# Designs tried in a protein design chat: VH-VL binders against Cytochrome c oxidase assembly factor 8 (COA8). Part 40

Target 1, 167 residues: Cytochrome c oxidase assembly factor 8 (COA8), of Homo sapiens (Human) (q96il0)
Amino acid sequence: APERGAERRDTAPSGVSRFCPPRKSCHDWIGPPDKYSNLRPVHFYIPENESPLEQKLRKLRQETQEWNQQFWANQNLTFSKEKEEFIHSRLKTKGLGLRTESGQKATLNAEEMADFYKEFLSKNFQKHMYYNRDWYKRNFAITFFMGKVALERIWNKLKQKQKKRSN
Below, E stands for the ipSAE of ESMFold2; O stands for the ipSAE of OpenDDE; V2 stands for 0.75 times the mean of E and O plus 0.25 times the DockQ between their complexes.

## First folded at step 1 (VH-VL)

Design p43 (framework fv_pabinafusp)
Fold by ESMFold2-Fast, scan of step 1:
Structure p43 (fold): chain C 167 residues (1-167), chain A 120 residues (1-120), chain B 112 residues (1-112)
Amino acid sequence: as target 1 above (167 residues)
Amino acid sequence: EVQLVQSGAEVKKPGESLKISCKGSGYSFSNYWLGWVRQMPGKGLEWMGDIYPGDSETTYSEKFKVQVTISADKSISTAYLQWSSLKASDTAMYYCARHGYSLYTYFDYWGQGTLVTVSS
Amino acid sequence: DIVMTQTPLSLSVTPGQPASISCRSSQSLLDSEGYTYLHWYLQKPGQSPQLLIYEVSNRFSGVPDRFSGSGSGTDFTLKISRVEAEDVGVYYCMQSLELPYTFGQGTKVEIK
């Protein structure tokens, strides 16, 4: 990816850039797009009285975000690498160098690039299918745990109400 | 897994013709340049030429341009190196090798080699 | 043609000791975009060459971290931090900046 500037090169354990929300943030915060994955990371706020169930939900959401970031960072790298290979190969076939007469990078027209995009999508079809399957499984799990957290909060309110009545 | 499998050793007499092969598997054969490299007994490596199997375009080292013909049949993922008339000086191990990711690439995967012996 | 010169031509190393091989090109291998087209191969006895390092310092898949490459312009070095018995063979540098691609003469690494 093009350079954003001289921002510190901190990375998550998965090899993806990690950002920090503003100090004293009391809510979930959305950062700028990651240089490699082009996805916006979310930093999850941790409340003082987080329940074990709420912690499980937050960790599942964080794990899913890291998985998603790593998948797209790798996919974008693979795409860029294979695109360059294809362009170089086609230019070699035409007897052309990697640079134009003006010194700029030589490129192929849209019609020529269509073959690359078709092959890339075909080659990665199964990989993307497994990604989509796993993405739906993860979102189902997140939705299920969100439901459990909602029920826990309702139950806690009900328990508070009962306690107030007995006193 | 990427594999390049070459034809077996050949023993020939000067003046005879020969065609050796290199079969690729585990990758898109038509979309990678494939090179041929010669190694004379006890000597180093010499690049002979490249072929792009997708359209059979070839690039030769000037030294080898008139000595050999490089070709490919993408329908069976096989490249060929051919001599119309062998000389004793053609005695060597011949390797096929796949290019990596750009025009000015390295050879990332190599065949096992085909030993060609030319003697009277 | 670009001429590639390796030194030494032969090296005997005690197992566990480091080894260093030099490769010099007759002209710079750096392109206008900042890429340097210098690669290292190992040919073990009776086997085909295998890629060790591409574009000066990048280890190819499966290559142990005891192998490292460095250099710039016309002067390049391959280092093996702790030589093992399986590292015996002939090491070749190659340039791929200009056609024809050219290799160094080779450096034979043997165990003492």
Scores: ipSAE 0.000, ipTM 0.448, lowest interface PAE 22.2, mean pLDDT 81

Design p44 (from p43 with heavy chain H99Q G100F S102G L103S Y104S T105Y Y106P; framework fv_pabinafusp)
Fold by ESMFold2-Fast, scan of step 1:
Structure p44 (fold): chain C 167 residues (1-167), chain A 120 residues (1-120), chain B 112 residues (1-112)
Amino acid sequence: as target 1 above (167 residues)
Amino acid sequence: EVQLVQSGAEVKKPGESLKISCKGSGYSFSNYWLGWVRQMPGKGLEWMGDIYPGDSETTYSEKFKVQVTISADKSISTAYLQWSSLKASDTAMYYCARQFYGSSYPFDYWGQGTLVTVSS
Amino acid sequence: DIVMTQTPLSLSVTPGQPASISCRSSQSLLDSEGYTYLHWYLQKPGQSPQLLIYEVSNRFSGVPDRFSGSGSGTDFTLKISRVEAEDVGVYYCMQSLELPYTFGQGTKVEIK
C-alpha cells in the first residue's frame, strides 16, 4: 500500500468506483467519475469525535449522493440506449450504413437529432421535475443540519474554552 | 475545469539558478499532491517528487533529492521546482501533474510542460 | 525500486486493426486490500501525457471504449480494439504502489 492514504474498500449498490483518501484528510474527498452516472463520488471525512448530529448530517449527505448516483446512472443509460436506437432507425430509413469509411460510428447532424432531443426531454420532463424537487428538498435538509452542526461546534468550543479557564 | 498552467520555456547556461512554476485552478489546490515529472529529449517519463501545498510536505525520488527543491505558495495556488546550479544534463521537458487519490493514485491532470534548455 | 518493462518498444499498425501493449512489473502491484496500482498514459506528439486508464482497467473521463486494460499481479495489457490516426503517440504504464513512482520505458504507436 502507498504511504499516502487508505483505500475505500466497500462499493455502492450503483457500482460507484472506489477511491483512496489521503492520510492528511481533514476534509471530504472526491473520487473518479462513476462509469455509469459520470458523477464523481465524495468520500466523507469522519471526525474522531463525531457527534450524533454530525453522523446524521454525514449519513444524509451519503444517502443523497447514492440517490443522485443511481438517478443519473439510470438516466444516462436510458439516454444512450434510446439515442443509439434512434440513430440506427434513422440511418436505416435513409439507407445508410452504421459506420463511416474511417470505422467511426455514423452520426446524425444537429438538425436531424433535434427531434430525438425534443422527444427525450418531453418524455422525461416529469421525471426531471420530480428529481429537481427532491434534490432541493434534500439540499434544504442538508443546509439545516449543516447549520445545526456549526452551532454545536461553536458551543463545544466555548465549553472547552471555559473548561480551560476554570483550571 | 481543472487546469495546471506552467511557466514558459527557459534557456540557461550551466551554473545558473532557475525556478519554474505550475499554477493550479478549478480545484482545491491545498488538498491535492502535485508531482513533478521530467522527460529528457527523446526519452521517457521520470517522477522527481511531489508536494502537498496545504502544509508544504514534500517527497523526492532519491535520484532528484539533492538536485532540486520543490516548494509551493498556496495563497496563489502555485508550486515551484528550483535548481541552485543547472547542468547540461538538466535539459528536459518538466511537467507538473495533479495526483488523484481516487483509485490508487494516478496523475489525472497534467500541465502543458516547461522546456528547460541548458547549454554553453 | 519497482521496475516497469513494456513490450514492444514500438508498434506500426494499419488503421482499424487491433494493437496490444504489455507491461510487466518487477513485483506484484496488488495491495493487501485488493487494489492494483497500475495506470496507463498516452502522450500524443508535442503534447503532455494524459491519463488513459487507471487501476488496471478503468477508463478515465473522455477515453473511448476502444481502449481497454487488463491484467493482474505483475502482467498487464493495454488493448486498442481498432486503432485510429488520433491514437498515435507513446504509451506509458506506471506503478503507484510504492515510492518512487516508476514508469515503463514507453511504447511508440505509429500508423502504417
Scores: ipSAE 0.000, ipTM 0.467, lowest interface PAE 16.8, mean pLDDT 80

Design p45 (framework fv_pabinafusp; at its last look DockQ between E and O 0.01; V2 from the best seeds 0.00; counts 0 for: pae E 15.2 > 2, placed apart)
Fold by ESMFold2-Fast, scan of step 1:
Structure p45 (fold): chain C 167 residues (1-167), chain A 121 residues (1-121), chain B 112 residues (1-112)
Amino acid sequence: as target 1 above (167 residues)
Amino acid sequence: EVQLVQSGAEVKKPGESLKISCKGSGYSFSNYWLGWVRQMPGKGLEWMGDIYPGDSETTYSEKFKVQVTISADKSISTAYLQWSSLKASDTAMYYCARLRYSGYYSWFDPWGQGTLVTVSS
Amino acid sequence: DIVMTQTPLSLSVTPGQPASISCRSSQSLLDSEGYTYLHWYLQKPGQSPQLLIYEVSNRFSGVPDRFSGSGSGTDFTLKISRVEAEDVGVYYCMQSLELPYTFGQGTKVEIK
C-alpha cells in the first residue's frame, strides 16, 4: 500500500528514530549503528509457524532492544550536552574565549576534564545502577525463555520421531 | 549468476486471455519480491505491482489492480502476469525485475529481457 | 503518488564532453532517519533497463566512475564526466520512498 511509505518517517516519542524492517526478510537483519545510541538494531524474522512461546521470546528481545537503545540514546545526548556546558563554563571562568586565535575549538586539559567525568558519573550513579539491574534482569529472562524454546523444539522433534517410527 | 528469463513475444486479438512468465535462477526465488513494469511503445516505465513468491502476497498499483493478475509458482521459480481480456491499450513491453533492498532501501536488479505483447485486431 | 520530473528530456552530447541530468520529486524523498530513496537506471537501445546508481550516489557494481549521482530532498542530479558511445540510451530516475514506485519520464542521451 502507499501508506506503507509514510511509516518509514515515524520517530519514537523519546526522540529515537524508529527503524523499519526490510520487506519480507527470511533471516534476522542487523542494521547500521543508531545515530544517537551507537547500537546496531536487530530486525527479527518472523517465521509462519512461530509458536506462542517463540513469539513471547521474540517480543521480549525486541522490547529489551528498544529499552536499551532508548536508554543509551538519552544518556549519550545528556552526556554531550553537559560536557559542552562544562567546557564553556570553565573557559569563561578562566577568562578565555570559546576558540583559539588559530580558529580552533578551545579545550580543557585532561585534569580539568577529569573533574567533569567524576561529577557526571557520581550524579548518574543511581540511574546507571538501576540500568544495570534491569539489564541483568532482562538478560536473565531472555536466557530463561531461550531455554524454554529449546526444550519445546526438542520435545516437538521427539514427537515427530515417535510418529515417524510408528508409521 | 542471478538471472530472470521471460517468455517470448505474443500477438493477440482484443478479448483474448494471456499469461506471460518470468523465471528466476541463481538466487533464492521465494525470498525476494518480483515486480512487473510496463513500457508502452515510445513511453517511459510504469510499475504495475509485485509478488513475494514465498507466500504469494501481492501488491498492485491502483491503475493496474483491475487490469491484471500477478501470481507465482515457487516450486519452479516462475512468476506470472495475466490478463483475462486483452485490450489494444495493453500493447507494450513488459519487464519483470527482482526487488533488492538493504535495510530501508529498494531498487530493481536484475531485470528480465522483456516480453513484447501486441494486441491488434 | 510521488511525481518524478526529469530535465532535459533529450541531450545530444559530443563524445568526451560532460552531460548532466536533473530529477525533481513532488515531495522530499528523505526519511526521518536521513536516508534518501532515489535511484537511476539506464535503458540502452533495444535492451532492458539496468541499475546505474542506487540511494542517490552509490554506483552499482560494474558502473564506471565517470557516472556520479548527487542531490537531496527533492532535487537530484546524474552527471557523466566524459560521455562515451556506450552511454547512449534513456536515463530514468526512480523513487522507492512510497508505493507505488514511480519513474521520471526519461532523458534520452544521444551522441552528436
Scores: ipSAE 0.000, ipTM 0.472, lowest interface PAE 13.5, mean pLDDT 80
Fold by ESMFold2, look of step 4:
Structure p45 (fold): chain C 167 residues (1-167), chain A 121 residues (1-121), chain B 112 residues (1-112)
Amino acid sequence: as target 1 above (167 residues)
Amino acid sequence: EVQLVQSGAEVKKPGESLKISCKGSGYSFSNYWLGWVRQMPGKGLEWMGDIYPGDSETTYSEKFKVQVTISADKSISTAYLQWSSLKASDTAMYYCARLRYSGYYSWFDPWGQGTLVTVSS
Amino acid sequence: DIVMTQTPLSLSVTPGQPASISCRSSQSLLDSEGYTYLHWYLQKPGQSPQLLIYEVSNRFSGVPDRFSGSGSGTDFTLKISRVEAEDVGVYYCMQSLELPYTFGQGTKVEIK
């Protein structure tokens, strides 16, 4: 067989899609939402004759996607875990168990939960500021290389016109 | 492809300072929590603390909070574990490990090869 | 702190026979969203730990299907359907629900 890319291994949680991009696609394409980040990954096309500059741009875009996916997966998971920790801590302070007498998970009312939301936003403000800064830095770099690739492609078109005149 | 490479074994005397390193490659270093785990000779594993290199947020086990300092330099994809004054009881193997989704509620993958620290007079 | 208790602490197994390791937590590892923060690691002789199973029952990439995890709440089990020579080492369970993260004491698996 020329390519054996179809391996069936269940290495992730059951909620993670096992979606596989088509072989020999000539386009970038978008997969289903990642379970943890809730972002849709782009699966990047790799052309056979990719220039060094095009490769650098593609890798920068891939790295930026991974960075973005990881950040939001991390934030979503952290939000859920810290919410549970907050509820647990406040129930213990009140002398209550984690379950009601009916077996349901004990909860806090909306006013009590407002403290959590305020604390979470305040605690994570700096993380989001650094994320935004890095997001802009990455977008600037990507835009810069997109411009360089565009100029490279224009130059290649002009070179092809010169060849056609000599033919 | 994803790798954590730690600095080499150290032999020190009580009272000396030490800084060991863990260099990550093959992934977005700044965007994953990285933890430190101690294994004393013949004993099990103890979580010491972790760091999110993106903003340098750290968390420490209460046992280690005043004993060590965890830091990172994201420009070179490297995390550090430091002691200002070593004790003989600090003799152990120290591992760095990447936390998959969060430094608070995550699993470790991959692990570094370990750094053996020996403290004796 | 959540205490993780493994049994047995040592296990000697005839090659090809099954093995079972229990891990019990001092409180439930299930959160309100249905996630269970229990993981298994294997530390082979002279090596660093390596992830074996995450979130109770999910085998990590490259882990043979001889390994399976099960359990819920506070009681968890790692099973090896047919123990091979390469399976020797110390197995640890770990909880990541609350800080500090805690490991079981380890279960040393040996071949007879």
Scores: ipSAE 0.000, ipTM 0.509, lowest interface PAE 15.2, mean pLDDT 80
Fold by OpenDDE, second read of step 2:
Structure p45 (fold): chain C 167 residues (1-167), chain A 121 residues (1-121), chain B 112 residues (1-112)
Amino acid sequence: as target 1 above (167 residues)
Amino acid sequence: EVQLVQSGAEVKKPGESLKISCKGSGYSFSNYWLGWVRQMPGKGLEWMGDIYPGDSETTYSEKFKVQVTISADKSISTAYLQWSSLKASDTAMYYCARLRYSGYYSWFDPWGQGTLVTVSS
Amino acid sequence: DIVMTQTPLSLSVTPGQPASISCRSSQSLLDSEGYTYLHWYLQKPGQSPQLLIYEVSNRFSGVPDRFSGSGSGTDFTLKISRVEAEDVGVYYCMQSLELPYTFGQGTKVEIK
């Protein structure tokens, strides 16, 4: 009885790019595109004297980035799977094999693939609407916190200047 | 897929210590708050507290602040809920759940399968 | 603490009929940015809670379109347009406007 090789479902590794910024980095770093999401991860700089507001902003940015990475990784996987199933089903309907006579992977023409894309977009329309809404909300919140952090930094600089003038 | 897997059911006596676990997978464990929620038998849901595994910042409900300790080990993507001395009143289902941001505040998604803790004499 | 009050606490519904659950907060759940931090969960029998609706009216991924959320300020409603057997469980509203996070008492939905 042939041992059915347990297809190791490659659990998409929690693909935080192993990109480690230099230890002496004083700024955010952008990594290479993630292999699953195709998004470039950002390694956020952590100041030694990070304020509670700066920390909250950093946490929100990190969570938002991870949310975005997961969404696109899953979307790309779903797309790839559904695309392959579509191709296989169409080839079967045509009485064609999965491989050409030359041994190449059989493909559909651009017109047939257009039907797939239309169907895929229609099927995933609501998912994309929710994504866009959440994306805007998250970015609005981030921008708001960025403004607060900027004001805090200005205020702290003004206090330091006043203290230096009084001494 | 994002998953939270909790430790198995516990049967303990009053006065014993207990530490239950919640392991996250399929996401960056360090970048999300993880909350603990109690559900007493036949009762509703009660938020106990949260932890941010990235820096171990912890927030507690006042009701639970002196009763439990929340901790995390980000190296193994695991959060913990512990009691130093269990009471019969601690008999409940305990859920961990990931806290997701939208705007300034959050909701829970996903939830762990729960850990049943039974404290009996 | 924000008190969340659900009504009714129990609901028996004939399959195919609509259901409605009310949730009232002791204070407005609207923040200064225009977000309302009310969420709905379903706990099916013997299962963990699962997210249904976030921020009053946003259906979570995979949640059927028969579920809808509405409301503003302090008064919120979860509606099921056509109750199915799989909808049996306890529904909870939750606020996340401020700490501590608080849940409603739960509404048990059963099939007649």
Scores: ipSAE 0.251, ipTM 0.761, lowest interface PAE 2.3, mean pLDDT 88
ESMFold2 (binder alone), look of step 4: mean pLDDT 92; pTM 0.942
OpenDDE, look of step 4: ipSAE 0.008; ipTM 0.567

Design p46 (from p43 with heavy chain H99S G100I S102Y L103T Y104G T105H F107L; framework fv_pabinafusp)
Fold by ESMFold2-Fast, scan of step 1:
Structure p46 (fold): chain C 167 residues (1-167), chain A 120 residues (1-120), chain B 112 residues (1-112)
Amino acid sequence: as target 1 above (167 residues)
Amino acid sequence: EVQLVQSGAEVKKPGESLKISCKGSGYSFSNYWLGWVRQMPGKGLEWMGDIYPGDSETTYSEKFKVQVTISADKSISTAYLQWSSLKASDTAMYYCARSIYYTGHYLDYWGQGTLVTVSS
Amino acid sequence: DIVMTQTPLSLSVTPGQPASISCRSSQSLLDSEGYTYLHWYLQKPGQSPQLLIYEVSNRFSGVPDRFSGSGSGTDFTLKISRVEAEDVGVYYCMQSLELPYTFGQGTKVEIK
């Protein structure tokens, strides 16, 4: 459906780079930086006998990565768009075209760009605060499930030890 | 820089044994699969097999499984391709090539090739 | 084994003109995670093969922008936007979805 397609498009960070983990690996693998978010994606190894708790932890980590990728992809696109608009506006105010006398793309100096950076950071302060809050909550949940998985693995090792001793 | 350097050309008679080498440098040799590719004179490329030097696990194309042995010595970053008894049909250029691990199974860097000529 | 078929087998191109090479696989090269295991190589006369494009459309380091790859499933294309003298050689597609890796029979590109 169109609505479902729109939700999927808004949710997923489009343009995430693909890579293949090595055939001998039993570990997670880190890929090249995504062209939009500039963050390296992690492809999670799925063990043959993944427990329900291990699956929940992996899915939580995957969901958190996707959320993080989407946030920074959107932020970087917004930054680039607003930067271009700011440069355009300032050059117009100066009576300058988008190109220099020599045909090069016109730019602003560091002092002029300082105004843009100040404005951008101020405008996005609340958005970044909400991001940090969500990051805290997600990280806490991941840590909690990591603890649960660790306890499960300890318990399974104890059960294996008992089984070996009975033989 | 990543380099694969192969041993020099060989001229052999049918029935003789042969072992050619491929030495890797500029990367972690034990962490990449190293493959062997045959090219008969005027023909295309044929993948023969590969080895993971870290534990010496090998994979062979069924066509080459009986014909050759692939091995490696990770202490000197060198892989080997060996025949126990050469045939005239083994006359070919043999390439070694590295398989990249984090971007897929493609062969990214190739050796210069070793020409093997088997004639009576 | 997965069979790779290239067309045409031979191609003569005037310098500056575009060229296209097709590669077809006997089965889909897409895995369950969304990766497609098709790569393109060039072997210049007297030289070793060199990687041009990996995973359908990604240019390898040092490969000029005039080379591009596209396709999905079983049908793939390598395009050269404007052929130069240094582009002469034999082009090979390869699949690495399944062992053994298999190559197409090759397409010879030469200048008119």
Scores: ipSAE 0.000, ipTM 0.469, lowest interface PAE 13.4, mean pLDDT 80

Design p47 (framework fv_pabinafusp)
Fold by ESMFold2-Fast, scan of step 1:
Structure p47 (fold): chain C 167 residues (1-167), chain A 121 residues (1-121), chain B 112 residues (1-112)
Amino acid sequence: as target 1 above (167 residues)
Amino acid sequence: EVQLVQSGAEVKKPGESLKISCKGSGYSFSNYWLGWVRQMPGKGLEWMGDIYPGDSETTYSEKFKVQVTISADKSISTAYLQWSSLKASDTAMYYCARGYKLYSSEYFDYWGQGTLVTVSS
Amino acid sequence: DIVMTQTPLSLSVTPGQPASISCRSSQSLLDSEGYTYLHWYLQKPGQSPQLLIYEVSNRFSGVPDRFSGSGSGTDFTLKISRVEAEDVGVYYCMQSLELPYTFGQGTKVEIK
């Protein structure tokens, strides 16, 4: 029996598309755009001597990436599915087939599709508002921790300079 | 879709060990915190602690730090809550929940169905 | 530890009427960055808790518009504009400003 999958074609992906970085990479690795989210995933390098502060920053960036990838993959799949359902329903009510006389997929004109776009945007307005707010919060937090990590590194280097001068 | 599925109800004697589980599906298990919340019969909710499965970093409420161990196996998307020696006072419903964490703070967006643990002589 | 106090402990509401639940914290839940870490959960009879509102006023996905959160500092309110039968259960506020995260004692909402 096949395993239960959340990654079926008709359902939104539960995870992000992954790639394998080169072995022994000492830097973050950027992959190709995900098919569903259209965002490039980053595989974060974990230094041997990662500080607790660096770890917090990395985990925040990883969680933010996963959240962002899942949001857009789900949004894009939902949009595509509902768009196809709308077109199919509208063609059915008009007594038209799903394909044109030339064998192409039957489509609605721009005026007819405007109704779908208005409806989709309206019912997803709250969701997009929360996404934008969370996106800015996450980026503010990341920037804040990046600043802390930078200060930590500067402090460590300054201590080394003082040590050199003492010798 | 995001789901957290917990192990079944347990009936134990005082002094016995126990390990209950919470399996995540429909999301990247290693990239979200997972918290445990206790609810004693007829009482409210108590946060016990969290784990980040990607590297098994844990945070505990001081009240629970000596009572339980939280762990995870990211290869099977499962987190665990473990007691070395159960007491009658451990009788409660135990929930796992996925944490959205910003800074040091978090809120729980998806919850498991709960595992009822009964400890009696 | 931050202590969360809810009032009332129980509410009996006629269907279609509004309900209001208060939550007070022993100290301000506002952080240095301007965020307030107060969240609301609903536990329906025989079910797991579910997230309703996060960070004071943000409705979680799928939560009906009749639920709204407000407040600042130490005083917070959850309002239900028109209570429906499916809204019965115990409501909990939670703070996540500092460890350990703490919940209020809960407010039971029943239909008259």
Scores: ipSAE 0.000, ipTM 0.489, lowest interface PAE 17.6, mean pLDDT 81

Design p48 (framework fv_pabinafusp)
Fold by ESMFold2-Fast, scan of step 1:
Structure p48 (fold): chain C 167 residues (1-167), chain A 121 residues (1-121), chain B 112 residues (1-112)
Amino acid sequence: as target 1 above (167 residues)
Amino acid sequence: EVQLVQSGAEVKKPGESLKISCKGSGYSFSNYWLGWVRQMPGKGLEWMGDIYPGDSETTYSEKFKVQVTISADKSISTAYLQWSSLKASDTAMYYCARTPYFYGSGAFDYWGQGTLVTVSS
Amino acid sequence: DIVMTQTPLSLSVTPGQPASISCRSSQSLLDSEGYTYLHWYLQKPGQSPQLLIYEVSNRFSGVPDRFSGSGSGTDFTLKISRVEAEDVGVYYCMQSLELPYTFGQGTKVEIK
């Protein structure tokens, strides 16, 4: 099961790539890969004076992360399940057991698995096309809001300087 | 949209068994911890335990580990809270709620509507 | 178990006025990595609890910006800058630093 809150406390030598912010950190944190999606989650830093645009950007990034995690977790589980079913079906057809004498799972060679990969990719082609389309749309939206936030920050700095000089 | 839909209200007698359900939709059910929270009339919220449906790993509050069993059937995106023998003191509203593991770790981001369990002789 | 204590237990607020709720934990909710596992919920009359703020200061999706959370260590505050009629209910703080997860006793907010 994936770790939760304090249960995600891994030691630095664990090999998990992490940016561990100090108590006064102002930066995002990247967690270990999810067991099912194999994607690293990002814990977003929220500044005390977050603007409405900054909040919209952060929420969009969080929602995109959630959507991405859901897609790949589902895809990887479907892949694993169908792969197991394919292997079991082929082994049964050959009259072979599901486990070797050593207790390990019986497997098919790369040549035999080629049929499964071809079928899986073909069957999921439209799904992956829709994923790619939505991924580009989401990233375009994120880039757009990142640009707006950048302009807002520049504008605010210019206005603060102007107001201070005018007074 | 993420939704958790719980089974309807139950009226039971002491000693009877009961199994209530919580069905998730709009998300990958197997990839989120799902917790159970009790609210007795006039009292606050009490965490009972949770389950990760992907591998059926469970965690229980010490207070509840003997009283209830938490389980899940990921094929139908449903988690369960079960009593083998109900007591009058089990009368309460029971909520299921989802916890994300990568943001707000341990926070309950989406909640079911609640199942009212009344146990009386 | 970590004990969560809320103050006040009840408050009546005129619409448009600010409200502030405090939550204290029996031990620090900060982990060794710098994260603080304190969350705020609102339970409106007849409804399920809903998440407002996670990890001290992060507003959950759809939560209005009039809600803000702050604090560190053992002392935390939820502030509503301008209370609206829709904000009535019982507010709970919760810790998820260690098991069992524990809630404060709740603060009832009502309109005057």
Scores: ipSAE 0.000, ipTM 0.505, lowest interface PAE 10.8, mean pLDDT 81

